# Miniprotein binders against Putative (5-formylfuran-3-yl)methyl phosphate synthase, part 7

Target 1, 236 residues: Putative (5-formylfuran-3-yl)methyl phosphate synthase, of Methylorubrum extorquens (Methylobacterium dichloromethanicum) (Methylobacterium extorquens) (q8gek8)
Amino acid sequence: MSDIVSISSARPRLLVSVRGPDEALTALRAGADLIDAKDPERGALGALPPETVRAIVAGVGGRAVTSAVAGDGTGREIAAAIATIAATGVDFIKIAVGGADDAALAEAAAQAPGRVIGVLFAEDDVAEDGPARLAAAGFVGAMIDTRGKSGTTLTSLMAAPQLAAFVAGCRTHGLMSGLAGSLGLGDIPVLARLDPDYLGFRGGLCRASDRRQALDGARVAQAVEAMRAGPRADAA

## First folded at step 18 (miniprotein)

Design N117
Fold by ESMFold2, fold request of step 19:
Structure N117 (fold): chain B 236 residues (1-236), chain A 83 residues (1-83)
Amino acid sequence: as target 1 above (236 residues)
Amino acid sequence: EPSDEDVQYLIDLINDLMQEAQQLVRSGNPEEATRLIELIQFLIEYADWLAERGDPELAEKLQEYIDRATELLTELQDALSKQ
């Protein structure tokens, strides 16, 4: 029902994970659609300090959608982190949700109603009912990411039917859907076929394709160009 | 359900990647060819998933293409393994 969950099916949006306001401006100037605040040094879903997230939000200045990681798991510490990150002004807050029961999911989503995205890791056997459970709990979206234990990309970790069912499940239940996990430019036309709302990047858009290095604006621009190269309703 | 345009784009994408993979095998680029073959396999699996969920006309069109594409991919994998 909301405009947020009804993003284009023919042109997925580009999400770029950044570690500070300088990288946020680099991604924004290159044309990224979603600017995601994440610490590449603190695991697959490392949270940045709230003051850094606020600086990112201020630097973006409403010119793109923003998100930030609050953590991995549920419980009182994660609930407090969601509330803290929500106060920075980001549009969406991300947490990893594997293993949580329905009550824990609902408690987490309630900390920032309509703004929490659940991250499922490809390595953890994504349950087919994951989208349904997240929607029932009050999440606004779901995404699949990778833990980054090797250089293995999402399409090597999960079969096409699993990813397609995940995206379809999100749409059935009114969730925004995202796919990420060591993606490169060549993955864009392939994963775009599954019709997710966004594709997420960091390492493939950094210098030397290394998520710990600085974001490379030219690589972000190449990803933007690749996102634009696909079926358009008015062009076909 | 995907539109005729979406289905044709998927078919064209698989064909384009297949042609590129063939060129990489011929030019001795096994690492790049292997990655394209993985992506082609992924797309063929996706096409099969669509065929299972589509109406009978869509399913028949995709299945005819899937059968041909799978045969070509097998031939590419065989050629690559003889490098």
Scores: ipSAE 0.791, ipTM 0.917, lowest interface PAE 0.7, mean pLDDT 88
Fold by OpenDDE base, fold request of step 19:
Structure N117 (fold): chain B 236 residues (1-236), chain A 83 residues (1-83)
Amino acid sequence: as target 1 above (236 residues)
Amino acid sequence: EPSDEDVQYLIDLINDLMQEAQQLVRSGNPEEATRLIELIQFLIEYADWLAERGDPELAEKLQEYIDRATELLTELQDALSKQ
C-alpha cells in the first residue's frame, strides 16, 4: 500500500537547471528540491553528456530529486536518448512533446517507465488536452518552458487562465506539473498561486541574470525563501 | 473549487503588488512599475478564472475585487503613461 503522500497545500518546489556537478552542489546546498541536468547553450532541452549527468547524480547522492533532459529530438533518436539518460540514474527524464503523435509519445514514455516528463513550450500552441494526452501516453509529469533565449518570462507569453488550466489538468490526470521560462524571483509569488509542483529556474539564479554565467548560490537561497514566503507580510 | 484562504491570499498578493507598483511610479522607476503592472494584470486574469470555478458567493466577492483592482490598475497605467 504505497502511502499516497497527501500533497498538503504544498508550496511549489524549486527546480534548478545545472550544467555540471559543481552547479549541482551549489543548488543543492542552497536548498533546491530538484536538480535538473541541462546544457543551457543547446536550447531549452539541451542534453549534457551522460558522464556529466552521472557525475551530477553521484554528487547529489539522493539528497534531492534529479532530472535530466534527453534533448529536443523526435522518433527513434529521442527514444535512444531517453534510454541513455535513464541509465545515468536520474529520477526523471525531460523531453520535448513537439508535434509527436500519441504513438510516438507512448514509445518515448516506454523507454523509462514512470520517469518521463513532457515539456511544452510557451511559444507554441499549448493544447488544453496536453496533460491528458501525456498522462495517457504514460508520462508522469508535464512542464511548460520557453524555447526562446530572449529573456521573455513565461508570464509574458501565456495568460493566467492557460497556465492555471494546465496545472489543474496535470493535477486531474495525476501528473507532476512544472512552470519555467526565464523566471525571476518576482515571478515566484505570482506563479505559486497557480499551485504547480515545481517552479523552474536557470538564468534568474545566475550571476547577472545570465544563464551562461555561474549559478549563484545566494540567489538560489533567495528563491527558496521566496517560495516559502506567504504573501508579503509587510502590507501593514 | 478555490478555498476562501486561496482567494484571500490572491487578493493580498494583488494588493501588495499594487502598493509596490504605485510606490515605484511615485519614485520614478517606470520599468520596474511596468513589470509589476504586468504581474498584477496576470493575477487579475487568474482571479477571473477562479471566480468562474467558485460558488456564487465567492464569484461575487472576486468580481467586486477584480472591478476595484482593474480601476486602480488603469489609474496606475495612466499615471505611468504621463511620466
Scores: ipSAE 0.773, ipTM 0.908, lowest interface PAE 0.5, mean pLDDT 90
Fold by OpenDDE base, fold request of step 19:
Structure N117 (fold): chain B 236 residues (1-236), chain A 83 residues (1-83)
Amino acid sequence: as target 1 above (236 residues)
Amino acid sequence: EPSDEDVQYLIDLINDLMQEAQQLVRSGNPEEATRLIELIQFLIEYADWLAERGDPELAEKLQEYIDRATELLTELQDALSKQ
């Protein structure tokens, strides 16, 4: 009986996407709650080599939650990739939902029971029934992210009611929720009001706000502080 | 249902961002002011979403606040457009 810790009263947790063990340790030391293994050069869900993911998991050493993307494939095509990433020892595996039917989603979730997170993209039509469908398929979480490299933040691509309904839908169906998409430090107090389980970052925590640059540990620490701060964080 | 605490935190955040945006406009920082205006608009839309899901008393309180915040936001946008 896994105690579904209702994270309902807690501040959002910090998810940081990393491309290697070095960035994983930087994020961890700065206070990230979840280390997400992703290749920023291979698309929105670009998979790292399994050996790199294993090195990230080993470096984290159970001191934070770990996830990894399985690639940009969807539905049945992603099944083998999910199994490969699951064998790395990550806690969660992220995949794109895309246009997969319910049977394909169920097949994907069955590759790593209790560990698969569905990703929806803000540039795509995000259906209101998304959380319900993912829960029914056996997913344990859902995230919104951005597909594009335009630097446009999630708050510019999706309206507050849509994001709020998504987070509420995840909660209703017992899914972990995450919001990401070119987020900066200024987005934290705003998106925290929607009460997601996770806020996800990459570019906003890198040098020069460039996702291709190195992760900046000082910026990660600032994000951790901003997550802990109440609504008046910017008044200091 | 939204808690009274959650609503108060939202109101406090919108007020803080509004004050900062007003200062940025007065100081001649239009790009930063524009970004805060976008975030304030986003939070006003969220407040409306909460009002629809709250009890009638909460809905009335939020609606009165939204009306005031929207007026101030419009004034701020107008001031920014004239710079």
Scores: ipSAE 0.784, ipTM 0.915, lowest interface PAE 0.5, mean pLDDT 90
Fold by OpenDDE base, look of step 18:
Structure N117 (fold): chain B 236 residues (1-236), chain A 83 residues (1-83)
Amino acid sequence: as target 1 above (236 residues)
Amino acid sequence: EPSDEDVQYLIDLINDLMQEAQQLVRSGNPEEATRLIELIQFLIEYADWLAERGDPELAEKLQEYIDRATELLTELQDALSKQ
């Protein structure tokens, strides 16, 4: 009788994108579960210099999971970008998969076995078979993010059934799932109902809700608490 | 399949957001009310998606709730449009 491991409805974990070691420590101290090294000035998947990523990894010191974006490369450039970022010592590497074919996806995942996360954009047609294809290629996770940073939230770009199907597809195929895209604190209780592994933030946790501003440790702590909160206790 | 607890949590969340949105409309905060209305709509769509995948008893429970929530949301939208 195989113990049906009660998939404890594991509350989503907090992914915070940081641009340097200072923000990494701020996020870590505030209770972020995953520190994601990204350049917010270079698009949704803007890669930081490898030396900066290494400094973030060293600063975290194994106290949280680390990731870094490898960029939005195409074709064989994806593999080279992953290899470069993999050498920094991050736990996971995020890459835009775009229109890559199955051979390119397999080559990409092979650069860092057990560490590569595929990113899909909400502004693009997210194919229902996306999780299955990424899993077959050897990816260990999939995320949805937004290309645009003009304040359009993920929930305004994708319907609940689409996001729910994506998260379910990731689970079915043994992938970690992540949802991101100009999320604020108010999106947490809503998107948590879809049971993703991670919710990803940048701008919503910065001063003045501006991704170009400094990360606000108090807002990170509020996000941690919001993910730990059941239904809003404030209606009592 | 969603647990009964997960479904109840979803219902509770929609109710909480609905109450907050109603308060925001009454207090003259239309922008924030509009954002909550969008989130409530998103959660109703998710409830529909769950109902389609649940057993018949769960589907019936969710459908009855969705109908009521949709009515209340329409009333809220109408109230917001008149301000």
Scores: ipSAE 0.788, ipTM 0.916, lowest interface PAE 0.5, mean pLDDT 90
Fold by ESMFold2, fold request of step 19:
Structure N117 (fold): chain B 236 residues (1-236), chain A 83 residues (1-83)
Amino acid sequence: as target 1 above (236 residues)
Amino acid sequence: EPSDEDVQYLIDLINDLMQEAQQLVRSGNPEEATRLIELIQFLIEYADWLAERGDPELAEKLQEYIDRATELLTELQDALSKQ
């Protein structure tokens, strides 16, 4: 039997969403743990062209874990998008899973076995059994993100018990867990207490805190430093 | 079950944010103070969630602290609203 809830001294990983290979190298050099290919111009979960994703993967060259957004939806379109993104060589593929039934979830996960992460949006009333359903369908991970029209942050949209239960649910069902949603540097020590596997960023690490502007390597380095801070001696 | 060090870190974090929020209220930075107050509230809710699931000794320690922190946060919110 394992601890279901633990405040360990473990450090969550830093995920940085990038729009191309130049930003991927910026994030990599600053110490990001996951480099996520995502189009800031196509809403909260926009897919980049496959050739751009390939360039990101090649530029990273295995020095960090990579992921990419395939999109949302059901049926043939999302299945084709997952297959297309899977062929780029990224380690993980992210899709929005709101509204899908169990059969649709299983079909999506089967397109890239062991590589698909389900994204739940905080604004859509995240179901308590979401982790269980995604695990049963064959997903490797689950994360919460925000749509945020004006940059409304995750902690403003969901209470601590909801987020803690989500992370604990992921742990119980063997899923990688992620928390994102217009996060800033100040959110890191707070959300790290919930022990997610990663915290995800873009806008807060871009110039002017604007997700449509260029990624700022100094801000990425600040986030890495904040991730290292914690109760263990090697963090402080 | 969280370690004593992990619990103490959570308490210290809440206290540090509380002190920072107090300074922001006194210096006339209400927007930034409001954000810290939201984060402090979030952490107090998390501490309460842990207390509900912890052993009796952990629950007792956290509950005493939660009560005191909640009172202080209320005082900060009142001070902020008069700014």
Scores: ipSAE 0.784, ipTM 0.913, lowest interface PAE 0.7, mean pLDDT 87

Design N117
Fold by ESMFold2, look of step 18:
Structure N117 (fold): chain B 236 residues (1-236), chain A 83 residues (1-83)
Amino acid sequence: as target 1 above (236 residues)
Amino acid sequence: EPSDEDVQYLIDLINDLMQEAQQLVRSGNPEEATRLIELIQFLIEYADWLAERGDPELAEKLQEYIDRATELLTELQDALSKQ
């Protein structure tokens, strides 16, 4: 799709989930690599209205990669949601895939060829063959996120070998890989060791570390600094 | 397969977090110390995962370090429980 999010990236990129164009500009100005349109008020993977997504895309103006959540599920409902979100001009569309069989996965990916990212939830026992199945179905990427029911972060829900195997599986099958799930600044140097293509944030970068509060530009800037401080960062 | 530089960075990161966690335990900050201990344990598990899949030289170096780091982490967890 683009060289910004190509699987050949040598460094984790920072994905920031935003509620609208004002937060998108805040994240962009602070240096976020991916701007993700997601509604924190509508469950674990809540879609924003298409007009809000369009406003985010317009505000970003090609200065960063964009993505948007289309929803959770399969069949006609999710197919229509993918088509609607695809029409907004975002680069990538995210859907939850935990309950889908291979045919349903392929049908979903076909709605926006080369643009669909499958979200697997840490709480749902992520299968070792998840990356292989998503790649075979035509997805461009896969990520692990959390539903937020436990209130705990990704590293508390999944062991390092499981996450490392997921990232390696994505690499083997040519998928972009993402890790998210109630992450904070302290998670960045740790999860970056697994070499995913991106780490995804919202709550840890919001006021009071509350995903329903406003995005805090200073916290986004701190996350950008932390992402760039690793062994492959150009910080000298 | 990770480079020697990547492995050394992982070791240095674990050491830095361990030192920070030790200071938090001594200064009576058990909630913050607990979170760092969880992150250190995660990284040790990752190092072990790498050692199982690395070439013999790298795996041996990692295993020696993992053994020492695990001992130190156990001492830190014991110290935290005495607060």
Scores: ipSAE 0.742, ipTM 0.901, lowest interface PAE 0.9, mean pLDDT 87

